# Miniprotein binders against b1l550: the designs that were tried, part 142

Target 1, 279 residues: b1l550
Amino acid sequence: MRLPEELLERARDIHSEAPSHRIKLDRVGSFGLKVPVEFKGFLLLAEADVWVSLPEGRRGVDLSRQVEAIYELSNPPKDPFSLCREAAISLLEKLNYADSSGVSIRFDAPLQDGESLKYYGVEISSIASDEIINKIRVEILGMTACPCTAELIRAYKSSEIAATHTQRSLGILEVSTKAEHPDPDKLASIIERAMSSPLRTYTKRPDEGGLVIRSLSNARLAEDVVREMIHLFLEEFGHLPEDTHILAAVRSMESVHMHDIYAERSFSLDEIRKEISSH

## First folded at step 15 (miniprotein)

Design la39
Fold by ESMFold2-Fast, scan of step 15:
Structure la39 (fold): chain B 279 residues (1-279), chain A 83 residues (1-83)
Amino acid sequence: as target 1 above (279 residues)
Amino acid sequence: SMKKVRIKFTFDPEEREEVLEFLKRLARELREKYGLTTLVYQENGKIRIFVKGDPEAVDKFIEEVLKELEERGVKYTVEVEEI
């Protein structure tokens, strides 16, 4: 059943009314929308959040207009970076009362892995206020091997290849910048290169043995991985604006403990360059 | 009533970064002065400014931005579109 449109002439415009309390809200919008995106030749169903600021004198936002903005820009599907940026701008332009807007898009990005595929997590956002801030977060699993236990076993047995525990470790790179979003494949590559070895979706026994030996020969603490990620990031993305902010982190799901080990560093490009140049 | 305008600038690539930082600072100053919402961003190597608010305030914003750019003596092209 559809109600007659002329009822809109008689009904109160609730959203335009004064609120119960004159308090500005920073983010009001539609969260958990499903939108198709095209990412590097793949058509993916991504999850999107869209929002705008709401001034203290207005009771509510026009949620239907937010959804229309995303729909118009997602059909046909386009890359999530353009969609994120264009939708944030469109929201600020279309919603008269808003002084800021934002869009976040989340999906699992496919990555070629020999004869199979693996995936890494991506979250992209664009926030429009007096300028656009682009954020990207990449998460990918890798393998780490403990150098401390390796050294103890080597001392005990005098073996050529020291036995040690290995575990899954989640590597995280998050970048906030006034420039364009960094390529997530390059961020994922940096994370994997910093690990003792990457993980694979499919291995045959000889390949599995090789991967384990590689990991054992390249034992790294979570702290080592974070430092290497930062080093590799600076080599690849040191050209970004000096006020670019980065979070590099590793969460190691320790196979010999009931708890995880976590290491992180947040920094701006100008901060880290001064720190490194002091050494 | 509300007026909404997109301003599209093309600058020499060598001067673009300096002019972008200048325009961001100027737009922040003028948005506070005139009670406007403004967005300064880049697209395809060109600078865009979106501004919305009271028509008189929007017109003053555009006038002051163009005046300050002319005083800087940089070469540019500009397109002003009302939405």
Scores: ipSAE 0.649, ipTM 0.896, lowest interface PAE 1.4, mean pLDDT 87

Design la4
Fold by ESMFold2-Fast, scan of step 15:
Structure la4 (fold): chain B 279 residues (1-279), chain A 83 residues (1-83)
Amino acid sequence: as target 1 above (279 residues)
Amino acid sequence: SWKKVRIKFTFDPEEREEVLEFLKRLARELREKYGLTTLVYQENGKIRIFVKGDPEAVDKFIEEVLKELEKLGIEYTVEVEEI
């Protein structure tokens, strides 16, 4: 059932009215939208949030126009980076009162792993104000092995390869930049290379044994992994603008504890270069 | 009440990064001066400016941007589209 459109002529335009309190809001929008995207040959159903700023003199935003903006750009499905950026620009263009707009898109990114698939988490955003700021967060699981316990066991048993506890560790790289979004596959690769070993979706017995041996031979603290991630990031993405901000973090799900170990570092490219060059 | 304009600039690749920073700085200065919303970005090797606000202020913005670019003596093409 539809109500008669004649009612629109008689109803108040609530959104354009003055609010009860003259307070600017930073983000008002539609959150949790499902949007198809094309990512590296895969058609995925992603989750999107869209928003705009709301000035102190206006009661509400045009939510329908926000949804229309992103859905118009999602048919046919396109890559999530272009969708994110173009939708943010479109929102700023379509909604006259807005002085900033943003779009966030999140999905699980498939990654070829031999004859199988594995995945990593991706969240991207584009925020349009006086210029576009692109953000990307990549999360992927890897394996770490404890070097402290390895050394203790080696001393006790005098073995060539020391036994130690291993655990899943979540690696996180988040980048905010005025340049285009970094390639998430490269960010995921950096995280995996910083770990004691990557994880697999499927392994046969000989490959699983090799993965374990690799991890044990490359034991790393969470602190070691974060430092290695930063080193590898600078090798691959040191060309980004100096005001690019990075978060590198590891959450290690310690198999010998009931709690996790966490290590992180936030920095700008300018800041980290000065720190490294001073020592 | 509102005027909205898209401006597209094409520059030689060698000059593009320097001009982009110049235009970002100029647009920030003029947006504060005239009370405009402006967005400067790069897309497919082109520099894009979106501006919206009061019609007279938008027209002054466009005039000043083009005037300052001509002073640089750099070769470019420009497309101006009202939305």
Scores: ipSAE 0.630, ipTM 0.886, lowest interface PAE 1.5, mean pLDDT 88

Design la40
Fold by ESMFold2-Fast, scan of step 15:
Structure la40 (fold): chain B 279 residues (1-279), chain A 84 residues (1-84)
Amino acid sequence: as target 1 above (279 residues)
Amino acid sequence: MSWKKVRIKFTFDPEEREEVLEFLKRLARELREKYGLTTLVYQENGKIRIFVKGDPEAVDKFIEEVLKELEERGVKYTVEVEEI
């Protein structure tokens, strides 16, 4: 049932009222919106969060305007990078009281994998305040093989290819920059190349044997993978602004332990260049 | 309060654009604090974009001071100003 709009004459404007406590809120918005995006020829279902800052003197935000901002820009579907940036700007323009706005879009990105597809996680954000900060997080599974156990087995059996435990490892690259979002396929590629081997959607026995041998011949600690990811990132994206911040991380789901191993490094481009040049 | 919202688009010589962008970001941060404004400075398609909103008189002062500082700096530019 649609109530008469004339009732708005009687109803208080709750959102514009003073709150019970004069406290600024950093992010207030609509979270978990379903939105279609066009990504590299694919029409994908993405999940979006939209928000604005709320000043200490205002009780609530105009939620309908937030939803309008992203939906207007998502029809027809467009690439998630443009959608993210344009929606963040639109939110700041439309909601007078907001001194910052943001949009985050999450989806599983398809990646060609032989005759099939595999998927990796992507989260893209744009935050508009005094300038635009673009953020992207890519997560993809790969395989690592333990070099320590490999050396013990090699000593024991005198084998040219040492047996060792292998496990799924989650590689993570997160980039915050004032430049455009980095290409997530390139970030996923960096992660996979840093691993002992990539993972596949499916394998037949000969292909599976090849992956295992590749992994065993390229045994790497989680710490090795993080360092290699940083090295490869600098080769591909060293041109980004010096204040670009990166998080490189690996979570190894150790097949011989009840717990995971985790390694990470966060840095700015300026910071890491000075560190590397001092070595 | 009554609100005024303005989009400003600057075209600068490519060789000066990076330096001017950093200058405008700093100036906008200073003026937003001074006048209680919301400002957004970004670059798109080789142009520098500034969005400013707030009290009409404060917005007008912001625009006047930005243009004055660019004049004092001796920078060549073209500008488009749109009220939304």
Scores: ipSAE 0.634, ipTM 0.883, lowest interface PAE 1.5, mean pLDDT 88

Design la41
Fold by ESMFold2-Fast, scan of step 15:
Structure la41 (fold): chain B 279 residues (1-279), chain A 84 residues (1-84)
Amino acid sequence: as target 1 above (279 residues)
Amino acid sequence: GRWKKVRIKFTFDPEEREEVLEFLKRLARELREKYGLTTLVYQENGKIRIFVKGDPEAVDKFIEEVLKELEERGVKYTVEVEEI
């Protein structure tokens, strides 16, 4: 049933009214929207959040204008970087009262794995205020092997290669920058290279054995993985603006414990360079 | 209240673009605080774009002051101003 448009003339404009309390809200919007994106030759179903700031004197946000902004720009599907940027700008332009806007798009990204594919998690964001800030978060699983247990087993058995526990570890890199988004495939590569070994979608027994031996020969603490990720990040992306902020983290799903081990470091490029150059 | 929204598109020599972009970002931040405006400075397709919105008189002063500062710097540019 569609109500008569003449009712719009009689109804109060609730969103334009003064709120019960004069408090500014930082993010108000539509979350969990389904949107198609084109990513490196794939058409993928992504999930999007769109938001704007709401001033202290206004009761509500025009949600229909938010949805219009992203869907207008997503047809035909385009890359998520352009979509985030263009939608954030469009939101700031369409909603008079907003002094900032933002868009985040999440999906599982395909990555070539021999003749198959594996997937890693990606979240791409753009925030428009006085300028545009681009954020990207990449999460990918790899394998780690414990060096502490390896040394105990080596002492026990007097063998050259020590047995130790191996486990899945989730590597995380998050970058916030005024420059363009870093390539997520390169961020995923950094994470995998920092691990004891990458994980595979499919292996036959001889290849699986080789992967395990590689991991055992390259045993790393969670702390080692985070430091290596930071080192590799600086080699690849050290050219980004000095106020670029990075979070590097790893969560190791310890096979010998009921709990996980977690290590992280957040820093700006300016901060980390000063720390490294102090020695 | 009354609102005015304006898109300003600048074309500069590519070799000077990054220097001018940083200048315009600083200037826009100063003027947005001075006049109580919302501004966004960004680069797209080799052009520098400024979006500004707020009170009409404040928006007009913002545009006037940005163009004055660019003229005083002696930089050569083309500009397109669109009210939305």
Scores: ipSAE 0.658, ipTM 0.895, lowest interface PAE 1.5, mean pLDDT 88

Design la42
Fold by ESMFold2-Fast, scan of step 15:
Structure la42 (fold): chain B 279 residues (1-279), chain A 83 residues (1-83)
Amino acid sequence: as target 1 above (279 residues)
Amino acid sequence: DWKKVRIKFTFDPEEREEVLEFLKRLARELREKYGLTTLVYQENGKIRIFVKGDPEAVDKFIEEVLKELEERGVKYTVEVEEI
């Protein structure tokens, strides 16, 4: 159904009106849009958020212009990096009053896992203001084994393979940079290598036993995992601009507690290099 | 009244990084001076500048950017598109 156009002649232009209070808003937009993306040969359904800044003198944003910007660029589907960047630029160009714009796209990324696939979380963003800031967040589950309990059990009853509790741990790497987005598969690999063991989608009993033994032989605290993630990140991505910001974090779903253990470090490349070189 | 312009620069690849940093600084200075919204970014080996605001201010921005590049003796090609 469509209302008569005569009503538009009488209707107020609400968005162009002065607001109740003259306060600038940092992000106003359309959130949770479903868009197709092409990622490493896969056609995936992603969720997108698009936004712009809103000046203190304007009551609302043009939501239709925002949706138009991303949908025009998503047909045919393209890679999420180009989509984020191009859509953020398009938003800034289309909405005259905006002094910044942004786009975030979230999806589960497939990763080869033997004869199967496993999935990790990816969020890719581009923010346009005086220049473009690209942000990527990767989350993947792995396994950790407690070295403290392992040492206690070793002291109690000597064994070549110490018994200890294991748990799923979520590894997180988030990068904000003026350079292009880091490859999310490489970020996922860094996280998995820092863990006691990666997780598998499918295992048979002998493979499961091997995974457990690997984890027990490589027991790590959440704090150990974060430090190792940072170390591996610097080896792989130390070439990024010095003002690149990184968050490395682990949330360990402790099997012997009713609560989780969390460890994180945020830093710029300039900051962390100075810290490491001072030792 | 709002004027919007896309500027696309092609520079020698060996000088591109230095010129990009220069243009970022210059654009920040001029956006403050003229009250403009500017975006400087790199795409496919080219430097792009988007600028919007008051028409007279936008025109002055473009004139000053081109003048500064000429004074630095930098070789470039430029495409200017009003949107």
Scores: ipSAE 0.640, ipTM 0.888, lowest interface PAE 1.5, mean pLDDT 88

Design la43
Fold by ESMFold2-Fast, scan of step 15:
Structure la43 (fold): chain B 279 residues (1-279), chain A 83 residues (1-83)
Amino acid sequence: as target 1 above (279 residues)
Amino acid sequence: SWIKVRIKFTFDPEEREEVLEFLKRLARELREKYGLTTLVYQENGKIRIFVKGDPEAVDKFIEEVLKELEERGVKYTVEVEEI
């Protein structure tokens, strides 16, 4: 059932009215939209959030125009970087009252893993205000092994490779930059290389044994992993603008505890270089 | 009523990055001065500026941007489109 379109001529334009309180809102929009994206040869179902700023004198935003903007740009499906950027620009152009706009797109990214695929989390954003700020967040699981317990077991009964507890750890890299989005596969690689070992989708017993031995011989604290992630990030992406902001974090799901261990560091490229050079 | 304008600049590749940073700074200053919404970005080797607001304010914005580029002695081509 549809109501007659003639009713639209008589209905008040609620969104254009003055609000009950003259308060500016930073982000108003459509969240949790399903959009197809093309990522490195894969057609993926992603989730998108789109928003604009709302001035203190306007009651509401044109939600239908927001949805229209992103759907027009998503057909045919395109890469999520271009979609984020183009949609953010389009929103700012289409919605006269807005002084900023943004788009975030989330999906699970496939990564080649021997004969199979594994997946890691990606969130890509573009925010348009006086200029475009690009954000990317990558989350991937890896394995860590405890060096403290390894040392105790080695002291108890010496062996070349000490036994210790291992656990899944979630590595996180988040980058905000005025440059183009960093390649998420490279960010995922940095995280995995910082861990005691990467995780695999499947292994046969000999390969699984090798992975465990690698982890045990490369035992790392969550704090060690964060520092190594930062070091590797600077090697790969040190060319980004000095005001690029990074969050590096690890959440270790400790197999011997009822709780997790968490370590993080936020920094700008300018800040971290000054800190490192002073040592 | 408000107007919306897209400005597309082509600069020498050697000067593009320096000019981009200059235009971002200038646009931010003029945005505050004239109460405009402005967006400066790069696309396909071109510098783009989107500006919207009162017609008089938009005209002053465009005039001051072009004046500053000329005073800097920068070589450019420009396309201006009202949307």
Scores: ipSAE 0.573, ipTM 0.867, lowest interface PAE 1.9, mean pLDDT 88

Design la44
Fold by ESMFold2-Fast, scan of step 15:
Structure la44 (fold): chain B 279 residues (1-279), chain A 83 residues (1-83)
Amino acid sequence: as target 1 above (279 residues)
Amino acid sequence: SWEKVRIKFTFDPEEREEVLEFLKRLARELREKYGLTTLVYQENGKIRIFVKGDPEAVDKFIEEVLKELEERGVKYTVEVEEI
């Protein structure tokens, strides 16, 4: 049953009413929307969150207007960077009471891996307030090998190729900048190069043996991986604005323990350059 | 009673970075002074300012931004669009 449109004119505008308590809310919006995006030649179904600030004197936001705005901008599907930026600006412009807006889009990014595909996680955001802040987070699995156990086994057996435990490790790079979003494929590449070896979707036995030997010959602590990620990031993206903020982290799912090992470092480009140059 | 305006500036490329920082600072000051929402950003080599709020306050914002640019003696072109 569709109710008569005339009833909308007689009904109270709940959202514009005064709230029960005069408290500002930082983010109010539609979360978990499914939107199509075009990413490097792939049409992907992404998950989107859209939000605006809500002042202390207003009871609610115009949620239907938020949903309409993002869907209008997503047809035809476009790249998630443009979609985030355009939607954040549009929300701030359309919703009179909002003093900030934001959009986040999440998806698994495909990477060609021989005849198969592998993937990495991406979250892209744009936040509009007095200026635009762009944020990107990339997560990809790789392999690490323990150098401590390798050294003990090498000493015990006097072998040049040390046996040690290997495990899946999740590498994380997150960048917040007033410049354009960094290329997520380059961030994923940085993470994989910092690991003992990358993971693959499909390997034949000779190739699998090669990856294991590579990992064992390049054994790294979680701490080593984070430092290498930072080093490689600075080589690729060190020219971003100096107030660009980065989080580099790794979570190693240790095969010999019931717990994980975690290492991280947050920094601005200005901060890290001063730290490195003081040594 | 909200007025919404997009202001688009084109500056000499050599001055654009300095003028951008100046406009960001000025917009923040005027936002606090007049109770406005402002967004300053770049697109295709142009500086854009979005401003919304009370119509009288928006008019004062535009007037003061243009006055300050005139006093600095910088060369620019400007487009003002009401939305």
Scores: ipSAE 0.588, ipTM 0.870, lowest interface PAE 1.7, mean pLDDT 87

Design la45
Fold by ESMFold2-Fast, scan of step 15:
Structure la45 (fold): chain B 279 residues (1-279), chain A 83 residues (1-83)
Amino acid sequence: as target 1 above (279 residues)
Amino acid sequence: SWKKVKIKFTFDPEEREEVLEFLKRLARELREKYGLTTLVYQENGKIRIFVKGDPEAVDKFIEEVLKELEERGVKYTVEVEEI
């Protein structure tokens, strides 16, 4: 049902009114929008959030203009990096009162895994204020093996292959930069290489045994994985601007506990280089 | 009454990065001076500036940007579009 357009003449423009309290809001927008994206030859269903700043003198944001901005740019589907950037710019252009805008797009990215595919999580953002800041977050599961229990078992029963508990661990790399978004496949690769072993979509028994032996022979604390991720990140992406901010984290879903272990480090490239150079 | 303008600059590729940093700093200074919203970014090898706000302030912003570029003696082409 469509109400007569003539009613707009009598209806108050609520969004343009003064608010009850003169407080600026940093992010107001449409969250959880479904949008198609093209990523490395795949057509994927992604989820998008779009937002703008709202000044202290204005009651609300025109949400329909936000939705129009991203949908106009998502048909036909395009790569999520261009979509994030172009939509953030479009929002700032279309909403007069906004002094900043942003877009985040989330999806599961396919990654070649032998003759099959596996998937990792990606969130790409662009934030437009006086310039564009690009953010990317990559999450991928891997395997870790506990070195502490391995050492105890070795002490108890002298053996070349120490038994220990293994578990899924979630590796996380988040990068915020004024440069282009880093390639998420490279970020996923860094995370997997820092783990005791990667996870597979499928394995036959002999290959599964080899993966387990690899993990047991490369036992790592969550703290070890985070440090290795940072080391590998600096080797691959040390060329990014010095004010680039990185978060490296691991959440280990401990098989012997009802709770998880978490290790994290956030840093700028400038900060971490000074720290490493001091050693 | 809002005025919105998109400015597109084409510079020699060898000068582009230095000029980009200069324009970012200048736009930030003028943004504060005139109470404008400005965005400086690159697209397809060109430097883009979007500016919006009071019409008189927008006009002064554009005048000041072009004046500073001329004083630096850089070679460029510019397209100005009101949106």
Scores: ipSAE 0.609, ipTM 0.881, lowest interface PAE 1.7, mean pLDDT 88

Design la46
Fold by ESMFold2-Fast, scan of step 15:
Structure la46 (fold): chain B 279 residues (1-279), chain A 83 residues (1-83)
Amino acid sequence: as target 1 above (279 residues)
Amino acid sequence: SWKKVRIKFTFDPEEREEVLEFLKRLARELREKYGLTTLVYQENGKIRIYVKGDPEAVDKFIEEVLKELEERGVKYTVEVEEI
């Protein structure tokens, strides 16, 4: 149903009016849009947020222009990096009053797991202001095993492999850079290699036993995992601009506690290089 | 009224990083001076500048950018597209 277009002549242009309070807003937009993307040979339905800045003298944004900007660029589906970048630029071009724009796209990324697939979470952003800042966040579950309890059990009953509690741990790498987005598969690989063992979608009992043994033989504190993630990140991505900012974090869902253990470190490449070289 | 312009520069790869930093600084100065929205970025080895605002201010921005590049004596090609 469409109301007669003649009604537009009688209606006030609310968005162009002065607001009740002359306060600039940093992000105003359409959140939770569903957009198809092509990612490494897969067609995925992603969730997108699009936004622009709103100046202090304008009451509202043109939300239909925001939706137009991203959907025009999503047919045919393209990779989410190009979509984020192109849509952020398009938003800045289409909305005259905006001095910045941004786009975030979230999806579960498929990852090869033997004959099946597993997944990791990805959020890709591009923010256009005086320059483009690209952000990527990768989250993947892995397994950690407690080294403290392992050592106690070894002392109690001598064995080649000590029993200890294991738990799912969420590894997080977030990168903000003026360069291109890092490859999320490489970020996911870094997180998994830092863990006691990766998780699998499907295992037969002998393979499951192998993963448990691997985890027990490679017991790590959350603090150990974060340090290893940073070490591996620097080996793979140390070439990024020195003002690149990274968050490395682990949330361990401790099987022996009602609460989680959390460890993190935020740093710029310049900062971490100076710290490491001082030792 | 608003004027919107895309500028595409091709520079010698050896000078591109230095020129990019120069153009980012210059664009920031001019956006403040003229009340413009500017975006400076790289794409496929080229430096791109998007500028929007008052038509006279946009024209002054383009004129000043080209003048400063000539003063630096760098070799470049430029494409200017009004949107």
Scores: ipSAE 0.530, ipTM 0.859, lowest interface PAE 2.0, mean pLDDT 88

Design la47
Fold by ESMFold2-Fast, scan of step 15:
Structure la47 (fold): chain B 279 residues (1-279), chain A 83 residues (1-83)
Amino acid sequence: as target 1 above (279 residues)
Amino acid sequence: SWKKVRIKFTFDPEEREEVLEFLKRLARELREKYGLTTLVYQENGKIRIMVKGDPEAVDKFIEEVLKELEERGVKYTVEVEEI
């Protein structure tokens, strides 16, 4: 059933009316949309948010126009970076009252792991205002081993490889830049290299033993992992604009505690270079 | 009423980065001066500007952008499309 088109000619245009209160809204849109994306040979069902700014004199946004825009651009599925950028531009272009727009796309990225697959979390955004700001957040689990307990056990028994507790740790890199999105596989690689060892989907017993020994021989505090992530990030992505903003963080799910350990640092490329060069 | 225009510039690759930063600054000045919404971005090696708002203001924006580029002596090609 469809109501007669003649009703559109008589109905009030609610969205274009004056609001009850003249207050600008920063983000109004459709959140939690499911959109197909193509990522490095995989077809994935991603979750997307789309939004625009709403001026103080307008009651509402054209939500149907937002949904149509992103679905039109997602058929056939394309890479999430192009989809984010094109949809943000399209939204700002199509909705005349908006002075900014944005798109965020979230998915689990598959990563080759020997004969199997593992995954890491990705959130990609593009925000269009006077220029485009691209943001990417990568989260991946790794393993850390405690150097403090390792040292205590070594003092106790003088072992060649000190026993210590190990735990899953979540590494996080978030980058906001005027350049194109950094490659999330490279961000995931940086996080894993900063850990005591990466995690694997499948290991045979000898390989598992080797992974544990590697972790134990490379014991790291959450603070160590964050510093190493920053160091590795600067080696790989130091060419980005100086006003690029980075968040590096680790949440260690401590196996000997009822609580987690967390370490983080936010910085701009300009800021961190001045800090490092002052030594 | 409102007007919306896409402007596509092609510049010599060696000057593109410098011109991009110039156009970003100029567009920010003019958007404030004329009460416009502007977006400056790159696509496929071209610099694109989307501008929208009052028709007279949009026309003034385009006029001033082109004038400033000519005063700088920059060589370019330009396509202007009303949306």
Scores: ipSAE 0.630, ipTM 0.891, lowest interface PAE 1.5, mean pLDDT 88

